VH-VL binders against Protein PLASTID MOVEMENT IMPAIRED 1 (PMI1). Designs and how they scored, part 21

Target 1, 154 residues: Protein PLASTID MOVEMENT IMPAIRED 1 (PMI1), of Arabidopsis thaliana (Mouse-ear cress) (q9c8e6r131to284)
Amino acid sequence: LVRIGMQKLSCLLSVEVVAAQNLPASMNGLRLGVCVRKKETKDGAVQTMPCRVSQGSADFEETLFIKCHVYYSPANGKGSPAKFEARPFLFYLFAVDAKELEFGRHVVDLSELIQESVEKMNYEGARVRQWDMNWGLSGKAKGGELALKLGFQI

## First folded at step 5 (VH-VL)

Design f10 (framework fv_bexmarilimab)
Fold by ESMFold2-Fast, scan of step 5:
Structure f10 (fold): chain C 154 residues (1-154), chain A 124 residues (1-124), chain B 108 residues (1-108)
Amino acid sequence: as target 1 above (154 residues)
Amino acid sequence: QVTLKESGPTLVKPTQTLTLTCSFSGFSLSTSGVGVGWIRQPPGKALEWLALIYWDDDKRYNPALKSRLTISKDTSKNQVVLTMTNMDPVDTATYYCARSLGITIFGEYYFDYWGQGTLVTVSS
Amino acid sequence: EIVLTQSPGTLSLSPGERATLSCRASQSVSSSYLAWYQQKPGKAPKLLIYAASSLQSGVPSRFSGSGSGTDYTLTISSLQPEDFATYYCQQYDSFPYTFGQGTKLEIK
């Protein structure tokens, strides 16, 4: 599907969920999951298998994949770069049996990752297609962090 | 039919600058996703990519040779020009130009049609 | 840079036989970004396969490509006299684009 005046790039967003770590002792025994979804809808949300917190960590070691399209206006003959329509994804940690708990929410715009990859290719001659992310958690998990590796495939 | 042909000097002295022209027909470098690249092959050795110019005037150079290479295009003449400075006997090779097709904006390109090649010998 | 190593360096076969040529990458390459070329003596290379397994238009169906990650293969199911040539693989996943050193297919 092509928007008028724009082309589409078929993408596979990969989310390697490493761990929720350095969690307070009060979190031990909870079953946690990580959810990734398109910001504008809950349809197509993907989540990890539940992982129980033990000794301050839940080691998911699971990769999630989401298929999507990113729309863009191609680069012009005067050397101006391609422009991408925003494609935000929402990430959050949740407790399987305690849905009222909130641990923070993070938005990553896939179009910004694609733009950074293009810029690195132009300036350094090497594409960046993987980003290491460590996000501080809040609420009952304050002091802990969520470790992820984000990437995309075209 | 797509055709490409290289032209330029066949003999170059050490330290001189080499200028090669690729003349093509059957396609336009104003077409999105199309580029023209240069590849060389020393006698009896492997292919080595040198440079690429895209329809949008974006340019890519092999980092091992970047300081010596300049690529430009003249879309109205259907020509791409490669310049290589400070030639050395080890630069003796057959030089090819080829059309490239990108599958994305990232410059992921293969070469679908090639010129016949021109042998450039570097000696005193 | 990604180094592509082709094996064997020379493969001696007779017409009608099956040829299997290998290309190994020093780092993982997406299969969408590997191509194979045929070069006859004194002639320019000709594209055979792109995206590891897609045949270029006009290339006979006896040619096929396969593989993923670091290991890629070009197969010629039943050799014809005109197939005796040097074959090169190329990756276009990582910059700079690189070619293998070639496999020479010769008549036994």
Scores: ipSAE 0.000, ipTM 0.508, lowest interface PAE 13.8, mean pLDDT 84

Design f11 (from bex_d, 16 letters changed; framework fv_bexmarilimab)
Fold by ESMFold2-Fast, scan of step 5:
Structure f11 (fold): chain C 154 residues (1-154), chain A 124 residues (1-124), chain B 108 residues (1-108)
Amino acid sequence: as target 1 above (154 residues)
Amino acid sequence: QVTLKESGPTLVKPTQTLTLTCSFSGFSLSTSGMGVGWIRQPPGKALEWLALIDWDDDKRYNPALKSRLTISKDTSKNQVVLTMTNMDPVDTATYYCAHSQGSLWFGEYYMDVWGQGTLVTVSS
Amino acid sequence: EIVLTQSPGTLSLSPGERATLSCRASQSVSSSWLAWYQQKPGKAPKLLIYGASSLQSGVPSRFSGSGSGTDYTLTISSLQPEDFATYYCQQADSSPYTFGQGTKLEIK
């Protein structure tokens, strides 16, 4: 891919998968996993170890790491801020033994998080930022939520 | 309204390279979630997926034909180009381009809008 | 690759009857990425159903889809003359994306 005038930023995305919680009683006993995908990841989509639902929750407490590149046009001294090319990641909960079950899908564009952080880091000097996320689940898990903490390092 | 139209030669000799262009309107390949796929159908046979290119310039090829296929896009012209090398009479088929929508990150797509198709005959 | 097998190969019915078309996958497929297409002679395929059961905009309500795992079904509740065509199922769960061989719906 030719990206004239753009630079490449090497990133490590960290996904701390906390829990799927407040799940309906019908979910108890199922083995769940959380998957994080990027387009370059074939069959190697990063995912948690299976975690069985007990008393309405699956407490993964596992951190996933994904290496990636983000392309951007640098900021200039004339007041134009850095511009980042979109870098989406897809997150979803799945049942290990029942792939037909869908619990919802969530997209996070890493470039938007980096854009926000770069502007803030220019003032605060930090290179690591963490975002707490709680997403409502659907399907058989409706009423429950998936709790994650996202971060990245450059 | 999304529209696509295939263009290129209708007759190709064995061993030659086929180049097909898909011209589209109603969407941009700079918009996340958008892609363009190529599908072919030999006379009286099933549909066969060939290749796909998306907004992020991610290219996917049917492994059975990967060594012969190249897909590229020109976002400013709203065009996607497919080239297929070393054509053989068995490659005679109607070639379609189609708008693809789905999860780019899962790599899962379905084709919601199709071009009219162009018949490519491979003979001496 | 995932092989999709459609049955029957040809289905002969009269207008007003119910049509049931089957698609069986060689391995489990997410219903989110199973689609059905209609193709009339000399025309490009038209998307009817995506995600196994969601009707594409503009498709008549007599069409419905169902299924999960390896077994999927397309139903047309009361056949109209324009419904006589070839129907294809498609999976986009795994690359390469594959189509079934088609079921031809013909007038009796």
Scores: ipSAE 0.014, ipTM 0.547, lowest interface PAE 8.0, mean pLDDT 84

Design f12 (framework fv_sibeprenlimab)
Fold by ESMFold2-Fast, scan of step 5:
Structure f12 (fold): chain C 154 residues (1-154), chain A 123 residues (1-123), chain B 111 residues (1-111)
Amino acid sequence: as target 1 above (154 residues)
Amino acid sequence: QVQLVQSGAEVKKPGASVKVSCKASGYTFTGYYIHWVRQATGQGLEWMGWINPNSGGTYYAQKFQGRVTMTADKSISTVYMELSSLRSEDTAVYFCARDQGITIFGEYYMDVWGQGTLVTVSS
Amino acid sequence: EIVMTQSPATLSVSPGERATLSCRASQSVSSYDSSWLAWYQQKPGQAPRLLIYGASTRATGIPARFSGSGSRTEFTLTISSLQSEDFAVYYCQQADSFPYTFGGGTKVEIK
């Protein structure tokens, strides 16, 4: 079992969906949503309310919350550092009015964000638990960006 | 019984160095940070830095950078704080304290303190 | 660095009365509903003793008469029904970023 000897950390992942912006004029009038789910399953996926594109942007201004567990092996007295099991999440923009359209997919491994937060506290003395992300879109939304703010808490 | 026990009082002349020890017992020594905090007579608490006993990694407050050295000896569960180029204003009680900062998202507080070591710097 | 300011410098209280101590940070020491703020008690000739961490969580063995509250930059330590052993100096301390910093202390003394 890969989780033998591992401890469980209860986490709340927050995804502040700011906007899809700088979109081509051909996107105006479409209703868009942003979906977040575990990479391996569609179960438990969360989505924003649909937001209509106007003047090249869809301003969601909505925060999504996903409860999850991250498994880890704690640091030991022999110098082995704490190790986290990967917890990847899939993020993507979708069109309610044109479900065949794809605008790109982005994977964020929550375990990497947790590791970065721990390392920054240890080396920079700063507690970082929020990440501003701007991802380039593809397909019919090429040239546009998806702006998100990711965070987590225990 | 989790405890930190420090070495005894020291009297030093200006320009000398002092090395204070802090012996840990009752817990996994390498699982917790050890911080050093000093207090001059009649003054408040002043943070000096921390050491990770597992890695030997250290972080020193800028005021003490270049004069302070923190080390750890895993074989005897002891942390040392050496302060060089002593001045009269270094006269203080020096405390070691345990912090859960090494643990994953420990709540970063100093829960166990040593009894303190008085260092007097006088001509 | 984050500057911690405590007020008042000295608080005179009668036994059995409530004492309220204030601590202000020069910038927020709270993130994601967590506050990286601790309170310590120090008696003459002794090491500091942890009372409260996370702004409001009592440390093991600390009596219920001690309570903490606040968030972001404004924090309060309250001692209800003050007892003779509570006359001491109290320090707040932030653990949001390095260097860790302490307030100047509030001395609670008998009126």
Scores: ipSAE 0.000, ipTM 0.524, lowest interface PAE 14.0, mean pLDDT 85

Design f13 (framework fv_sibeprenlimab)
Fold by ESMFold2-Fast, scan of step 5:
Structure f13 (fold): chain C 154 residues (1-154), chain A 122 residues (1-122), chain B 111 residues (1-111)
Amino acid sequence: as target 1 above (154 residues)
Amino acid sequence: QVQLVQSGAEVKKPGASVKVSCKASGYTFTGYYIHWVRQATGQGLEWMGWINPNSGGTYYAQKFQGRVTMTADKSISTVYMELSSLRSEDTAVYFCAREGITIFGEYYMDVWGQGTLVTVSS
Amino acid sequence: EIVMTQSPATLSVSPGERATLSCRASQSVSSYESSYLAWYQQKPGQAPRLLIYGASTRATGIPARFSGSGSRTEFTLTISSLQSEDFAVYYCQQYDNWPYTFGGGTKVEIK
């Protein structure tokens, strides 16, 4: 669908899943995975290969890719900056053999990352390509963290 | 059609300043960066910097910092590049070229001006 | 600053032959399967002409005999069957980061 006054940007969201770390001893031996999907739909979800918790960590070291579109209104000659339509993605850790366990859910709006990159590029001449994320886990993984590196590309 | 037309050849003495113009036509002037690239006789291409005609923002290569000034006049769709304190090593053809203002898209220079020869001699 | 190195400096070929030009970056100019590498052709007395962008995409109006390949730090421009109008100097350029930088050029001349 065409949005009048809006342009469509074809994007590839990259998610480098580094590790789930500082996990409680009670989680040792569990196989974990990380899932990423568009917040509004379960279709097209991607996930890491299973990784077993050993000595308080599961070291995934795997990059996931999701293709999507982001819509935006270009900057106009009256001083209005480019405006991006929200494009939220949902991230969560799951146990492969115990999917009833929940460790928290995290939302990142891709449009906000794009906006930040555009602003840095237009005002400071710097290009931001990667964001380090470190999120606290909940439930049985309380006290642990999920480490990711996010990026995007056209 | 899309076109960049530059001002004519200049001959300057060492220590003088030169101001080269680049007039755009056939496209939305504020939608593209304008880059300046120079080439000494028989030498390669050397990037000097860019100007965003929409914001007036600029970026200058370190080698030219303090000697180059880029400006844009939206009313006549023209970009200017002024180089001061000229020396014989500045003898070169100076090109302007456009690049789309995109969000992580293509930052390549697709349309180029014809070039302006600047000769610095005593 | 990213340093671009082209080889060879001069390449002598006959019409109808294949020419292969190399371009090396001092650091990666690729991100997430995209490469910020362009190729330009320049003939004496003329402005450079865009041939390839994104390492492998032909610009509008560029003949199919021109093809680009490579990623990260190693890039190649191939001219599959040289025509007389292809004898020129070719430059690679990275547009990954400022300052933008060009290779030293490869002159393709008739044997």
Scores: ipSAE 0.000, ipTM 0.500, lowest interface PAE 13.6, mean pLDDT 83

Design f14 (framework fv_sibeprenlimab)
Fold by ESMFold2-Fast, scan of step 5:
Structure f14 (fold): chain C 154 residues (1-154), chain A 123 residues (1-123), chain B 111 residues (1-111)
Amino acid sequence: as target 1 above (154 residues)
Amino acid sequence: QVQLVQSGAEVKKPGASVKVSCKASGYTFTDYYIHWVRQATGQGLEWMGWINPNSGDTYYAQKFQGRVTMTADKSISTVYMELSSLRSEDTAVYFCARSQGSLWFGEYYMDVWGQGTLVTVSS
Amino acid sequence: EIVMTQSPATLSVSPGERATLSCRASQSVSSYGDSYLAWYQQKPGQAPRLLIYDASTRATGIPARFSGSGSRTEFTLTISSLQSEDFAVYYCQQYDSWPYTFGGGTKVEIK
């Protein structure tokens, strides 16, 4: 479709995958990875190198990058702020040794992070450059959490 | 063009070892995993394991643990599969096949296959 | 290990007819909306050829008459109008969990 009246913003999404932690003892020895993809397609998906669970944690300490475009309608004078088209990304933990296992699905809309960053700068004079995410895991990893740090560059 | 070329047929005695080669061309050798799959005459396909040519990491199916060794030589873009303590039931065509290793949860289907190497174990 | 069961073992069809092949996994081979299942075609004396991956995605160069469907434990390969070159053995394979496993194959032969 032609996006009449919308402009395109080149964006680099950064995902610092810190750790899957506080995992049940039954998870020890499994190789885990974290996948980040556009919600609607696997094209351009990125994932961490596998990391083995030891003593209840898998410490990835790896940063993933996804280059994408975000579409927006420019500010209409001072009365109407810029509006961004939704750009959702799907995040999930997977087990290399048991890919049928699901540990929860997490969706982050990049357009909302951009909007928040713009608003904080305009109204508080502070830059939001990083979002700390700690998501509770489910399934066989129930009780554990996935720790990430999100950022973007335009 | 992308191609996997395997070594020629082998005849071995029970208890011997065989080493089959698989030479890759037409793509970046270290970007793809190589799997080994065997097939006895008139039978189905049996997966043996894979090797990551970049790291040297391997995974072997339990049935072959202790008897199979997979190695890679980056200088000549060649993967080897050695099977020891051969038995008559190891008589089969052995195939190498590549899979993309960059995506862990969906990319291990095998898109390019070698022509196969017949290994006959008989006395 | 995940056991893959294909049915029927042999399917006799005439050119132009529809062929439907089934593949069942002993446990789910799907997660997060993706199915880790491939279909291969093998002709006598030849290496297998990839037809379908991710249960329903046609590999490059594969004719549109080949289609895959299904999820979790039940999968189907359909050949909508069988051509003379389609007489072969077809194998399903799961790549969800190690060890990767193949079905026993379905032989599609001329009636």
Scores: ipSAE 0.023, ipTM 0.639, lowest interface PAE 6.2, mean pLDDT 87

Design f15 (framework fv_vedolizumab)
Fold by ESMFold2-Fast, scan of step 5:
Structure f15 (fold): chain C 154 residues (1-154), chain A 123 residues (1-123), chain B 112 residues (1-112)
Amino acid sequence: as target 1 above (154 residues)
Amino acid sequence: QVQLVQSGAEVKKPGASVKVSCKGSGYTFTSYYMHWVRQAPGQRLEWIGEINPSGGSTYYNQKFQGRVTLTVDISASTAYMELSSLRSEDTAVYYCARDQGITIFGEYYMDVWGQGTLVTVSS
Amino acid sequence: DVVMTQSPLSLPVTPGEPASISCRSSQSLLHSDAYNYLDWYLQKPGQSPQLLIYLGSNRASGVPDRFSGSGSGTDFTLKISRVEAEDVGVYYCMQADSFPYTFGQGTKVEIK
């Protein structure tokens, strides 16, 4: 990657894993987990404790933290805001007792969350610090959804 | 030392069934998936199926669906593959192999293999 | 089923020389999690298969650094930088992206 002239920003990504919900009855009894990792490496990946599906829901109520670096080009004069290099994270639900099941993969680019927060602060004087995510699941969990709340700290 | 030890060679007649065992030691048996793979003489490796020892859930290659049954005895740290309605084409060395498929990282590779069990199907 | 095709099927090599084995998949093995679910196994004469490379390019524990895996999507390569006598055997690629898991035909590496 081209990182010439870029600065390094230390970040803490927070992922509040709320629940996998509205799951089909066939999912009841399975132990589920949610994994979050950097796109290019499983090192530093974090996951929730397993949570068993009961009556169509697995209520994790657990917050995960991932330390990372985001590279950026600082503002270069009037009207030229900071530019951030992509920092994608992969999110997925998995079944501890049935590894063959796939429920979909979701990518969130932390650099885009940072950019959005910076832009909103410049426009409205208030920084966005939390993003509510609600992703539709696929495969055996189709019709269900994964609810998360994302944030970051620098 | 992590080890998988399989039962000895079997000779069966067409139409019979065979049950091969695979005993794990040196690791937590329920923390790894167990795969079964066979190899006919001079042929490629062929995946039969997998079992999660923690829950007993299985996934079979459809080529063997209806003839293969994978089970585990957690207290004995032993996995079993039973293949029924044997044909001469089932003559092969049968392997068990462990996989880290229950890990969140989605490993899906077989890092430790049993020594193999030769099953001969002949009249 | 995903078809795995290896080339060459027979690879006689002089000791100390490099060896290269190709594996092609009928479908992309690059999953949405950015991993290639392609593994390499070695079966030495009279022995069980042993893991060499997992997820495209990661060397398994105890595997010498003369072995390397590369490629992405549908085209993969296993390279041995300097073949030694202990490296003789049949090399198999395996895809673990889709059920059923499938193996290539195998490449027999032998000393000239």
Scores: ipSAE 0.000, ipTM 0.481, lowest interface PAE 19.8, mean pLDDT 84

Design f16 (from ved_t, 15 letters changed; framework fv_vedolizumab)
Fold by ESMFold2-Fast, scan of step 5:
Structure f16 (fold): chain C 154 residues (1-154), chain A 122 residues (1-122), chain B 112 residues (1-112)
Amino acid sequence: as target 1 above (154 residues)
Amino acid sequence: QVQLVQSGAEVKKPGASVKVSCKGSGYSFTSYWMHWVRQAPGQRLEWIGEIYPGDSDTYYNQKFQGRVTLTVDISASTAYMELSSLRSEDTAVYYCAREGITIFGEYYMDVWGQGTLVTVSS
Amino acid sequence: DVVMTQSPLSLPVTPGEPASISCRSSQSLLYSSGYNYLDWYLQKPGQSPQLLIYLGSNRASGVPDRFSGSGSGTDFTLKISRVEAEDVGVYYCMQGTDWPYTFGQGTKVEIK
């Protein structure tokens, strides 16, 4: 596939879901999952296996993978860097047995992770390959946080 | 599909000049450096120089400095190598090659023309 | 100029057996980026050179998995795990770190 002036990069987004932690006692016993999807479509969403909250935490320790494409204008030989079209992904925690509950939504643009990796390589000679994310939760889970690690392969 | 197509074989006398063409297709011609490389019979590949079609910036192998001129015609997506004051040692197959580039800005020669045989004969 | 030295210069191989080609540079080809600007090209009889491996170890598009590149700094190796008839030709290493860019002498791989 070709877009005018752009090329297509095949990517594998990896999401290591560590834990939902520091949850209020009222959350104990709920089964939770974490969902990741492209922001523009619900098709191709991936989810963790359900994990029950015990003593304020749900320790998923599961890695999710999503295949996708990122469009970009290639770097030129005169020092103009590659430029990437936005590729946003939506992340959220959900309760399996109480789907009406919402705990907040977080968007990560894969194109920004790729660009950061490219810039880090140019300045420090090493690519950033993994990003630690720690997001505050809302709603019934306010005060808790979702810990995960993002990475990508080209 | 990215392709480089070169002009046909040339036979020249010592002291003459030769101009070889290389037409690019299937990519943005002004966004990639074009290299020129030659190979004399039975010898290794030898780099001649490079040109950036977007602004005609050039770098030459000092061995050829003063005899080689690299140019481009952007409207025709064509690069040219002109070599003057030809000697018998200039008998070789001349190649053009595109400089590919990674998303990180590293470079390599990814696509080559079919080659143009230049024979310098008295 | 950076001098590129290949060995062996002639390599007869039996089909299905492995082959290994060495390339040494007079200067380090490793940049601070962590990349080695060392490429491998194959020139089949009567054809133009074609890219096999770029930046030390990356296989070019369409190149079979049996080809691999390794090494860093000044010592590099191209390996073919199982040589096939279509692999016959002259293999060249090239350094892209310094002007003028320079090639090795070439290694001729042929079937026994």
Scores: ipSAE 0.013, ipTM 0.594, lowest interface PAE 7.7, mean pLDDT 87

Design f2 (from azi_d, 20 letters changed; framework fv_azirkitug)
Fold by ESMFold2-Fast, scan of step 5:
Structure f2 (fold): chain C 154 residues (1-154), chain A 125 residues (1-125), chain B 107 residues (1-107)
Amino acid sequence: as target 1 above (154 residues)
Amino acid sequence: EVQLVESGGGLVQPGGSLKLSCAASGFTFSDYAMHWVRQASGKGLEWVARIRSKAYGGTTYYADSVKGRFTISRDDSKNMVYLQMNSLKTEDTAVYYCTRDQGITIFGEYYMDVWGQGTLVTVSS
Amino acid sequence: ETVVTQSPATLSLSPGERATLSCRASQSVSSWLAWFQQKPGQAPRLLIHDASNRATRVPARFSGSGSGTDFTLTISSLEPEDFATYFCQQADSFPYTFGQGTKLEIK
């Protein structure tokens, strides 16, 4: 997209990958990883170190950092608030030793987190610094869930 | 040269009112959030109030100690920020500083980089 | 409200020595912490913003570090003009809050 009249924010997305939990017994012993990337490209994708499933969970406790740019139209003196161009990120769990397995995918739009933070800070004086995310897994991990915490810095 | 100059301080009796002014020069005043910070003699700094630029809604915030009694406002056509102080108490006695938030971030992630010389407000009988 | 606490209250040192000043927040302020210097009869002067970024015309001997709740201001080799009161300030949430100050005095 042509970004005429828009400004660019340099942003650091932080993803604290907590755990994949409540996994079926059939997954014990597998090494899992979590991948985070821009939805439209694998360029700049990051992933956790492998973590072995034990007793139905893989406790990653690892933070990933992704540098990106978010484009926006600034607020004007006539009362119009700032507007952000969508910046979706794709999150997914994968098995290091069994790449054919798929456990589902989740999209989080960073622009929506930024918009929420801007609105809270500018109008209520409060900073929303952390978002707790949780989603159900599918495929052979059905019944399990992936837990992570998101944050960002400009 | 970027500069802030406060005026309007003085001696006032408890229960009285006083309006402080701050004249800004040397920068695009309308782009910046402005604050008032006070300091009682020999004491630390206390943040009093903030007003955002009109681009961010011109929103105002106040310390609980002054909420309902003080009003911050701005006039971008004159490059002025004001602090209207009503129902003054002896504990409001302080040097009042006008400060500019420096920064270009949309989140209000600013820092106070320019300070005026301060204006003394004494509330005494 | 986020409470900011500085230590020590007073630090007595000689020119040429290293000064280390501490600032603690009652809850995480990420990196949104500034340091100010105030000399008697003067307005505060910004030294460091965003925990570690030195403001314009501030000498290289001043440095800031830390994140979350624990922050430090370091003056690597004290000059006579550095004997002043230092305040830290969090900008993570409103109301903005300042520490009570650390007075750096000549021994």
Scores: ipSAE 0.006, ipTM 0.581, lowest interface PAE 9.4, mean pLDDT 86

